# VH-VL binders against Putative pre-16S rRNA nuclease, part 15

Target 1, 151 residues: Putative pre-16S rRNA nuclease, of Pelagibacter ubique (q4flq5)
Amino acid sequence: MITIEDFKIKHTNKVRFIGLDLGSKRIGVSICDERQSIATPFKTINKTNTNELIDELKIIIKDNNIGGIIVGNPVNMDGSLGRSAQSVNDVASNISKSIDLPVILWDERLSTVGAFNLSSLLDVNVSKRVKTIDQNAAAFILQGAIDFLNN
Key: E = the ipSAE of ESMFold2; O = the ipSAE of OpenDDE; V2 = 0.75 times the mean of E and O plus 0.25 times the DockQ between their complexes.

## First folded at step 4 (VH-VL)

Design t7 (framework fv_gatralimab)
Fold by ESMFold2-Fast, scan of step 4:
Structure t7 (fold): chain C 151 residues (1-151), chain A 127 residues (1-127), chain B 111 residues (1-111)
Amino acid sequence: as target 1 above (151 residues)
Amino acid sequence: EVQLVESGGGLVQPGGSLRLSCAASGFTFSSYYMNWVRQAPGKGLEWVGQIRNKANSYTTHYAESVKGRFTISRDDSKNSLYLQMNSLKTEDTAVYYCARGPEYYLGSSYSDWFDPWGQGTTVTVSS
Amino acid sequence: DIVMTQTPLSLSVTPGQPASISCKSSQSLLDSDGKTYLNWVLQKPGQSPQRLIYEVSKRFSGVPDRFSGSGSGTDFTLKISRVEAEDVGVYYCMQSIQHPTFGQGTKLEIK
């Protein structure tokens, strides 16, 4: 894995990025355009282990000219790292070892997804809404990262 | 019945080596993170280290006090966990417990709790 | 490492009376997932440790309802409403928001 600051120096505007929101059993996936200007929801993955996720990511990468993976990092409000952050870092590390692309952790506090999750506005009782929110959370994560990279 | 049974403890001199084993039964061993926790005579519990499941590449983590000296490994085909202890110090004297960690799924927490624990095996390092 | 501090280190209780154990952490145990990673563990004399409580207040299966946990952030309490002979042992608070650390333990005895 590399820092977003290091990635900003090296990246090009001819590839897409994917964004990942790693929930416990649902994974939100987003994708941006080749100009790295706008992130859009892509899909939700209901995987139970890292190897299945990696296999699915390899398919998306092959089909979509992907040049980097942005993973939301759920840092606590005070900046400390807890179990959620450790879990995400572990998965991101495994992706980085298995996929030959830059994998970047993005502090979710710097995007709207961090505020959204903390607002208690997520309706967990509606499956369609939950899936849509997961996809939107991944898009918010990716949008924050590409906005940083473009400035 | 879910059980963990430890073995391999004994008396060693400072600088010596010892290997502990933990035999698991009654559950799908390969799905779980496994931990070693120790307790010095008359003292409290101290986490020693952890090994993850196959889905997480058998990654290991250690307490700073044992890092570089202790190695955790596992053999899922034998439902067994191991602790290789090298360069033993007198402060390593303790009862060593094998403890089951979480059943990890993608994105879920790890090391939330320990259940069950083994009966413990005693390691005495004396000079 | 997160430091866990328990008070008292020992207490003696007459059967049927309540007991209370305090636990303080050197930093907040509230994670970004909204969960507080504070556990209580019991070690009975001559036995291996066993689980009691997770996420501050949730009892593991088989733990009597006379055990209750409470608290938030850095300050936590374990209460036993009516102490019984089988409750004798050493109680540990344990954080699991990072690599686990335990309090010093509180020894509970019957008067």
Scores: ipSAE 0.134, ipTM 0.689, lowest interface PAE 5.0, mean pLDDT 82

Design t8 (from g6 with heavy chain Y106I S110D; framework fv_gatralimab)
Fold by ESMFold2-Fast, scan of step 4:
Structure t8 (fold): chain C 151 residues (1-151), chain A 128 residues (1-128), chain B 111 residues (1-111)
Amino acid sequence: as target 1 above (151 residues)
Amino acid sequence: EVQLVESGGGLVQPGGSLRLSCAASGFTFSSYYMNWVRQAPGKGLEWVGQIRNKANSYTTHYAESVKGRFTISRDDSKNSLYLQMNSLKTEDTAVYYCARGPEYYIGSGDYSDWFDPWGQGTTVTVSS
Amino acid sequence: DIVMTQTPLSLSVTPGQPASISCKSSQSLLDSDGKTYLNWVLQKPGQSPQRLIYEVSKRFSGVPDRFSGSGSGTDFTLKISRVEAEDVGVYYCMQSIQHPTFGQGTKLEIK
């Protein structure tokens, strides 16, 4: 695994990235365009172990000219690693050892998902907005990362 | 009925070795993280280490006090957990408990599921 | 490691009276998922430990409602509204936000 700052220096501009939301037994997957400008939802993976996830990721990589994997990292507000972040880090580490591509943990505090969640919590119709965020969480994670990389 | 049964405890001299076993029954053992927790005479509980499930590559983690001396392993086909203890010190004298940890999926788990159930414990005495 | 500190270390209570145990963590137990990973564990004399409470205030199945947990961040309390003879034992707070660490334990005795 590498830092987002190191990845910014050496990544190519003609490959796609995938984004992963590891929130539950259902894994959100997003993909961006080759110009790394727009992230969109791609699919949901209903796998229960890391090996099955890795197998599915290898298929996506071959079929879509993928050059990097962005994994949402739910770091605590003070920057410490809690239970959720450590769980995600372990999975990302296993992906990095099994797939020969850069794997980057993206701090979700810096992503559109975090900002939009806060905005949604201030509205009277919170449940509808939370569902929309859940459907797009992986895309929001990837969008935040590629916006950072393009700056 | 979900059960954990430890065995292998005994009296051993400083510098010696001992292997503890924990036999699991009544649940899908291979899905769960497993832990060892110990309790020295008249003292509180101390986490010793854990081994993760196959989904998380059987990764092991240890308390600093036992790193390099203790090794945790498991045999899912036998529903068994092991603790190999080498270079034993008098400070390792304790009741050793096997405890079921969380059942993890990729990137998630029921964190409320720590340490249910516990085994009955097996006593290790390190004395000259 | 996260250090867990309990007060008092021992407590004697007349049956039917309330009891209160405090627990302090060296860092916040609030995770990015919005949950606070503080647990309470009871060890009755001669028995293996058993779970009482998780996520600060949620009781495990079978735990009587006279047990209640409260707190946030780094400061937590376990209360027993009406102590009964069967409640005798050592109570431990335990963080599970990282690899588990326990408080030193509070021994509850009947007067």
Scores: ipSAE 0.103, ipTM 0.667, lowest interface PAE 5.2, mean pLDDT 82

## First folded at step 5 (VH-VL; from t4 with heavy chain Y111W; framework fv_gatralimab)

Design t9 (at its last look DockQ between E and O 0.45; V2 from the best seeds 0.00; counts 0 for: pae O 6.7 > 2)
Fold by OpenDDE, look of step 6:
Structure t9 (fold): chain C 151 residues (1-151), chain A 128 residues (1-128), chain B 111 residues (1-111)
Amino acid sequence: as target 1 above (151 residues)
Amino acid sequence: EVQLVESGGGLVQPGGSLRLSCAASGFTFSSYYMNWVRQAPGKGLEWVGQIRNKANSYTTHYAESVKGRFTISRDDSKNSLYLQMNSLKTEDTAVYYCARGPEDILTSGSWSDWFDPWGQGTTVTVSS
Amino acid sequence: DIVMTQTPLSLSVTPGQPASISCKSSQSLLDSDGKTYLNWVLQKPGQSPQRLIYEVSKRFSGVPDRFSGSGSGTDFTLKISRVEAEDVGVYYCMQSIQHPTFGQGTKLEIK
């Protein structure tokens, strides 16, 4: 794994990123364009295990020519790491070990509301809303990260 | 039916070693947190340690009271959990339970959220 | 370590009457994900521990509705609306926001 700051320093070529919101029940997945300008919701992965998640990510990575993985890091406002952050770290670590791509933990505190309008993508269908929310969260995470890289 | 069965308990002298086993059945063993919890005679419950599967590797955590002396391992192909206990002390005397935690990917943190089920326990007595 | 403190340590209840057990943690059990990692475990006489409640108030499958959990932050309560003979045992609160720690246990007996 690598920090977003270190990544910015070490990598000059733009690659497509996959963004992950690692929830306890569902995993939101987003992908950005090759210019790293816009993150879009991609899919939601339901209940699974770590190995199945990794296998699915490998497929997505291959199919979409992904060159890096952004993982949302739910750090507490005081900078401490709670259970959710620990879980994210563990899963991200596993992903990093199994997939030969840079894995970056993105501090969600650095994301700005102006980068993504979550409400505009919500559907009236409850089932779709849940899925869309998860996807939107992942897109929000990824948008924050790529905005940081572009500035 | 989900079941856990401990074995390996016995009488051992201080400074001795003992290896406990826990046989699991009725669930996908490799996907779950596994824990050891002990209970000294007439006392409460004390978490001993946990082991989790991290996609082809394992991570362990231990209570401070057993660090450096106890080792937790697992054989997922045999649905088995182990507790190697070295340098045993009298205060290690207890009933030792294996306890299943939640599925790894569904947890929010490094720790088992809860324990279900518990085995019947195996008794370890450390005495001179 | 997070210290869990239960009160009372023993309780004698007439069948059909309610019971209440308090559990206090030395620090908040609320995490950034909005979950509170407080569990209740029961150990009946001569038996292994068994789960009752997780995340403060959620009952495990098979747990009677006479059991209820409540609380937030650092203060939690387990209530039994109508105590039955089968409820006899030692009740433990357990936190899992860090490495698991248990309360001292509360022994529930029938009068």
Scores: ipSAE 0.027, ipTM 0.610, lowest interface PAE 6.7, mean pLDDT 89
Fold by ESMFold2, look of step 5:
Structure t9 (fold): chain C 151 residues (1-151), chain A 128 residues (1-128), chain B 111 residues (1-111)
Amino acid sequence: as target 1 above (151 residues)
Amino acid sequence: EVQLVESGGGLVQPGGSLRLSCAASGFTFSSYYMNWVRQAPGKGLEWVGQIRNKANSYTTHYAESVKGRFTISRDDSKNSLYLQMNSLKTEDTAVYYCARGPEDILTSGSWSDWFDPWGQGTTVTVSS
Amino acid sequence: DIVMTQTPLSLSVTPGQPASISCKSSQSLLDSDGKTYLNWVLQKPGQSPQRLIYEVSKRFSGVPDRFSGSGSGTDFTLKISRVEAEDVGVYYCMQSIQHPTFGQGTKLEIK
């Protein structure tokens, strides 16, 4: 696992990131472009076990030039770590032990606030991107993180 | 039939040590988190700790009341769970149950909402 | 540790009459997933504990519908609408938002 500041330093401009939503019924995977500007839905993985998830992530990483993994962190609105956040942290730790790429937890509260603040200052095209992201939690997580990292 | 059978209970003096065993059968033991729960005579239930499976690096967690004194381990080749109890105190007197927890974090989360099955328990008495 | 406090600690009920058990937690049991991780466990005389209710109000398979759970935040209640002889035992509330902790137990007896 790695701090958000270390992640910003360690990523390269010519690789893609994936975003993981572990809090849904199935695991959502999103991917961004090599300029790290736009996140899109990519794949859904069945929740079976951590080793099978890691195996599928290794395939995605190799096939898509992935240089970093962003995992949504479902902290409570007051900032406390509930049961879901503890479970996500444990899964992210297992991923980090098995995959030699930066892995970072992204606070899902920041994605919502960040997207709102940015869209209130920009034209309708940013507003349309925010509304489209609501349909895919994994893409919303990744988009929030890359928007933050690019600022 | 899914079964858990505890053994190794007995009488020990304060400051002593004891090792409990739990033999598992009827399920794929190596896939599951395992727990210890205890019940003092005439008192309520107290979770003691858990050990995770191999996929989760066999990590352990303990109640504050036993942290630093008790150690949970497992041997998947023998379908066995262990509790090493050191520096025993009179308040450690209890029936000790092993109990099966979740199979994986992705499907069940890090903590169990319930335990199923429980063993029959083994009695530990810490007294002079 | 999250402290779970039950009242009463003992309850004697005429068969066919209702029973109610209160459980309070030292902090909220609500998670970011919208679920509240409060569970009820029953230990019948001479038996190992058995699961009863999870997520405040959801009954496990085989649990009679005369058992109902309610509550939110830090205050929870288990109700038995009509107590039967098979219901005797000790009832525990248990939180699972973190490592589990149990209430002191409520012993239910028939009078």
Scores: ipSAE 0.455, ipTM 0.743, lowest interface PAE 2.2, mean pLDDT 85
ESMFold2 (binder alone), look of step 5: mean pLDDT 89; pTM 0.889
OpenDDE, look of step 5: ipSAE 0.000; ipTM 0.583
ESMFold2, look of step 6: ipSAE 0.425; ipTM 0.679
ESMFold2 (binder alone), look of step 6: mean pLDDT 90; pTM 0.904

## First folded at step 6 (VH-VL; framework fv_gatralimab)

Design t10 (from t3 with heavy chain Y105I; at its last look DockQ between E and O 0.50; V2 from the best seeds 0.00; counts 0 for: pae E 6.4 > 2)
Fold by OpenDDE, look of step 6:
Structure t10 (fold): chain C 151 residues (1-151), chain A 128 residues (1-128), chain B 111 residues (1-111)
Amino acid sequence: as target 1 above (151 residues)
Amino acid sequence: EVQLVESGGGLVQPGGSLRLSCAASGFTFSSYYMNWVRQAPGKGLEWVGQIRNKANSYTTHYAESVKGRFTISRDDSKNSLYLQMNSLKTEDTAVYYCARGPEYILGSGSWSDWFDPWGQGTTVTVSS
Amino acid sequence: DIVMTQTPLSLSVTPGQPASISCKSSQSLLDSDGKTYLNWVLQKPGQSPQRLIYEVSKRFSGVPDRFSGSGSGTDFTLKISRVEAEDVGVYYCMQSIQHPTFGQGTKLEIK
């Protein structure tokens, strides 16, 4: 695994990313365009084990020419790592060991600070934005990460 | 019925080794974190270590007091939890409990935080 | 490690009277999923520990309603509305947001 900051320093070529929300009731998957400009919801993966997830990710990665994996990291506001963050880290680590691509944990706290987010891209009203973000958490996660990389 | 049964306790000399086992039944063992907790005579409960489930890559964590000496492992096919104790010290004397931790299933979005049940414990005595 | 601190360490109660135990954590036990991972465990004399409360206030099955848990963040309380003889033992608060850590224990005795 690599930090988003280190990735930004070490990688100059733009690749398509897959975004993962591992903390939701369903595993959310998003993909960005080749220019790393827009993240879109791609798929929802239902209840499964880590191996099954990895197998499915391999297929998605191959089919969509993915060059990196962004995983949402639900860090607590005080910077501490709760149960969810710890679990996400474990799963991400397992993914990193099984898939030969850069795996980046994206601090979800940073997404709320970004100028451009999924809600802006989707042109939804203010009342629906929060709900839309929740429903498209994976895309929101990925959008935050690629916005960070582009700025 | 959900049950945990510890075994393997005994008398050992300082510097010796001992392996404890915990047999689980009545639940989907592979989905749960598992813990070892010990209690020295007349003292409180002390967490010894944890092994997470397959979804979390069987990651292990240990109390500082046992790091480098104790190893936790599991065999999901046998519904078994193990504690390998090396370089035992007198202060390791305690009743050792296995305790079921939370259940985590990838993609469920939720945790069950049971920490139930606890086994009956197995006694380890380290003495010269 | 998260440090759990209980008060008092011992408590002598007349049967039928209420009891209260406080527990403080060194950091917030509220996780990003909205749950607070504070547990109460009872160890009766000569027995293995058993669960009483999870997520601050949720009683395990079979736990009498005279037991109640409350609190938030870093401050928690276990209350027994009417102490009975069977309630004698050592009560531990336990956090499970990280690897488990226990309070010192509170020994409850009957007067």
Scores: ipSAE 0.600, ipTM 0.859, lowest interface PAE 1.0, mean pLDDT 91
Fold by ESMFold2, look of step 6:
Structure t10 (fold): chain C 151 residues (1-151), chain A 128 residues (1-128), chain B 111 residues (1-111)
Amino acid sequence: as target 1 above (151 residues)
Amino acid sequence: EVQLVESGGGLVQPGGSLRLSCAASGFTFSSYYMNWVRQAPGKGLEWVGQIRNKANSYTTHYAESVKGRFTISRDDSKNSLYLQMNSLKTEDTAVYYCARGPEYILGSGSWSDWFDPWGQGTTVTVSS
Amino acid sequence: DIVMTQTPLSLSVTPGQPASISCKSSQSLLDSDGKTYLNWVLQKPGQSPQRLIYEVSKRFSGVPDRFSGSGSGTDFTLKISRVEAEDVGVYYCMQSIQHPTFGQGTKLEIK
């Protein structure tokens, strides 16, 4: 994996990025436009094992011209790396070893509660709403990262 | 009966190498993260390292005191856990335990909250 | 590494009396999932270690209810309400929020 500062120097224009939320029971995936300005929810991947996740990611990467992967890092509020953050780092490292694209951790200390409230107001069934929440959290992660990259 | 049996301990000189084995039985070995824990003579317990299951890509982690010198591996077809110990130091002298952590799935905790069972241990003595 | 500090390192108790062991961590053991990853292990004389308590206060099957754990953040306590002869051994606290580290151990003896 590389730092987001190194990625800012190295990243390729006219490609899209995906954002991953690994902190939920299912993996939320978001995607940005080719101008790298707006992140939107994309899909949810069921967890089985890291190798199957990697295979699914390779399909998404090919189909959508993906040039980078942003992974949310659930750092504790005091900045320490707890059990959850270390688990995410392990999965991200395996992705980085298996996929020839930059993989970057993005600090998740900022809340995603706004995305959940919107989904509740839309009155969707519970299964669909839960999947949308995961995708919204992934979109928040990706949006934060692309905002940083554009500043 | 769930059992872990360590073997391969012995006397080695500093700089030497030794390979420990742990034979598992009575449970679905391939589902569990597996650990090595050691106890120096008259001292407390020290976690040595962990290897994860296939679903978590067999990722390994080590205590700083052994990184680069020790390698954990497993063979799920043989229900066996291994510890390859290279560049041994006198402070590596200890009883080495094979220890089973809780059953884990992808994305659940990286570390064992407890160990059960523990093996009987195998003694490694590193002295000149 | 997270340093785990136990006090006392040795404890001599008359049977039937209470015992208390303190464990302090060098950083918080509270994770973003809301759980606190502090565990207790007992090593009886001549035996391999055995699990006692996880998540601060949760007893494993077969652990007598005279054992109780408490605490939060960085400060934790194991209590034995009435010590019995079978309780002798070395007690370790262990954190599992990162790679595990153990306290130095508290040797419990009968007077």
Scores: ipSAE 0.086, ipTM 0.615, lowest interface PAE 5.7, mean pLDDT 83
ESMFold2 (binder alone), look of step 6: mean pLDDT 88; pTM 0.872
ESMFold2, look of step 7: ipSAE 0.070; ipTM 0.614
ESMFold2 (binder alone), look of step 7: mean pLDDT 89; pTM 0.891
OpenDDE, look of step 7: ipSAE 0.485; ipTM 0.835

Design t11 (from t9 with heavy chain T107G; at its last look DockQ between E and O 0.03; V2 from the best seeds 0.00; counts 0 for: pae O 10.2 > 2, placed apart)
Fold by OpenDDE, look of step 6:
Structure t11 (fold): chain C 151 residues (1-151), chain A 128 residues (1-128), chain B 111 residues (1-111)
Amino acid sequence: as target 1 above (151 residues)
Amino acid sequence: EVQLVESGGGLVQPGGSLRLSCAASGFTFSSYYMNWVRQAPGKGLEWVGQIRNKANSYTTHYAESVKGRFTISRDDSKNSLYLQMNSLKTEDTAVYYCARGPEDILGSGSWSDWFDPWGQGTTVTVSS
Amino acid sequence: DIVMTQTPLSLSVTPGQPASISCKSSQSLLDSDGKTYLNWVLQKPGQSPQRLIYEVSKRFSGVPDRFSGSGSGTDFTLKISRVEAEDVGVYYCMQSIQHPTFGQGTKLEIK
């Protein structure tokens, strides 16, 4: 695992990223373009364990020529790590060990102060929001990260 | 503020039934493991059971000492956890705590790896 | 069931002095993901239990750094570098690699 700052310093070539929102029930997945300009919702994974998630990610990574993994890090506003953050770190660590790509934890607090917000990615229809919220969250996470890398 | 408040405790005769409730607030209830833990008077802590909401289904586990007699359920729309206790025994006498586990993110395992917070507890006394 | 065994069951400590509590499990608490599911819980007199440490050595927020956890596999230790009056209570180790089980508890008192 590597920080976004360290990644920015060490990597000059642009690669496609996969963005992950490691939710409690579902995993939101997003992918960006090769220029790292736009993140788009890709799919929602509903797996029972980390190994199944990893297997699914390997397929997505291969099929889409992914060169890095961005994982949303739900850090508390005061900077402390909550239970969710700990769980996310654990899963991200396992992903990093199993997949030979840079895994970056993205502080979601950095995204909230930007032009992008989660609400802008959500549909007005409640039913659609429920169905796509995980994907939208993942896209929001990834967009924040690539915006950071591009600036 | 994250809070858990138990209720429903009381005096009941052996063989009787009682239903405990735990009202949760201050967090996304549906996303967390929830547990019941009890403490007999002057004794240690004993895990009673667990319930999780995974992929819109509920999974429960029970201690062997209460299996077949106790049922854990939850109403996520009401932020409520329940413990239905049937065929109560004198050894079921205890303070019953509801306790929150970690958020049920993939990779968290099959069990709550910690409890935080704990409610104030509700007292159940089984006596003839 | 995994049996958790604490020693000692009671401890009387002079304020400012260190304290150490041992916890042994009947089987390893290390899972295939490299996580060790050992926790420490404190119940102060007249209060509900409260979390102290998870995954052997990780302190919950607000837990003073005088508390430290260590160990691996089946042998674990909770240490308090400088015991204070507010540390009085019963300490429990708890495993959660399977259905949770607790140690007997260790009662810490001040001399």
Scores: ipSAE 0.007, ipTM 0.582, lowest interface PAE 10.2, mean pLDDT 88
Fold by ESMFold2, look of step 6:
Structure t11 (fold): chain C 151 residues (1-151), chain A 128 residues (1-128), chain B 111 residues (1-111)
Amino acid sequence: as target 1 above (151 residues)
Amino acid sequence: EVQLVESGGGLVQPGGSLRLSCAASGFTFSSYYMNWVRQAPGKGLEWVGQIRNKANSYTTHYAESVKGRFTISRDDSKNSLYLQMNSLKTEDTAVYYCARGPEDILGSGSWSDWFDPWGQGTTVTVSS
Amino acid sequence: DIVMTQTPLSLSVTPGQPASISCKSSQSLLDSDGKTYLNWVLQKPGQSPQRLIYEVSKRFSGVPDRFSGSGSGTDFTLKISRVEAEDVGVYYCMQSIQHPTFGQGTKLEIK
């Protein structure tokens, strides 16, 4: 896995990213456009293990020109890694070993506050993009990350 | 049918080393996180450490009291869990249990199955 | 490490009477998934520990309904509505939001 800062330096706008919400009971998947501007909900995966998830991700990657994977990191509000965050980190590491694409953790705790602060300081256009986005958690995660990558 | 059997306990002097084993049967050992838990004489339970499964890179975690001195490993082909204990102290005297941890089922979030089953325990005595 | 503190450490109860054990954690056991990872474990005399309650109040299979758990955040209670001779042993609370840690234990005895 790599940091989102390192990925910002190296990434290209010719590919799409997927966003994963592994912290919920069902696994949420989102996808962005090739300009990496807008994240949208893509699908929900029920009841799976790590190997089955990886197999399904490989199909999505092949079919959709995916060049990176953004995984929501559900840290607790006090910054500690609870049960959910530990599980997500383990799965993300395993994905990174099995799929030859960048895998990046995105801190869900600060996403809403960070996006609001950035929007307030930069311009209304960032706020407008957030207003258009589906409230699906996986799309929210991916949108936060691609907004960071574009700034 | 599901069984965990510890072995390798004994008497050792402070500063010494000892290796504990845990033989598993009756379940798919390779799918589970595995733990060591100890109980000093007349005292409560203390988690010692955990090793995760292959899908989670066999990552290990340790209680602060044993970090740097104890090493957990596993051999999935032998259905066996190990605890290597080095630089032993008198406060390491305890009954050591192996205990099955959770299976990694994505999206369930059910860690409620920690410590089922437990082994019978093996006694380690650290005494000069 | 999350510190788990039990009170009382010892409890002597007349058969058929209720018992109550308190457990406090040094930090919240509520996870981002909305669940609270507080468990109760029983160690009967001469036996290995066995599971009793998970997620604060949920009984494992085979656990009698005279056992009930309650609480939230950092404060939790195990109640036994009518203590029976088979209930003797040491009761531990345990958090599983992180690597597990146990309370000191509460020894339950019959008068």
Scores: ipSAE 0.173, ipTM 0.650, lowest interface PAE 5.1, mean pLDDT 82
ESMFold2 (binder alone), look of step 6: mean pLDDT 89; pTM 0.889

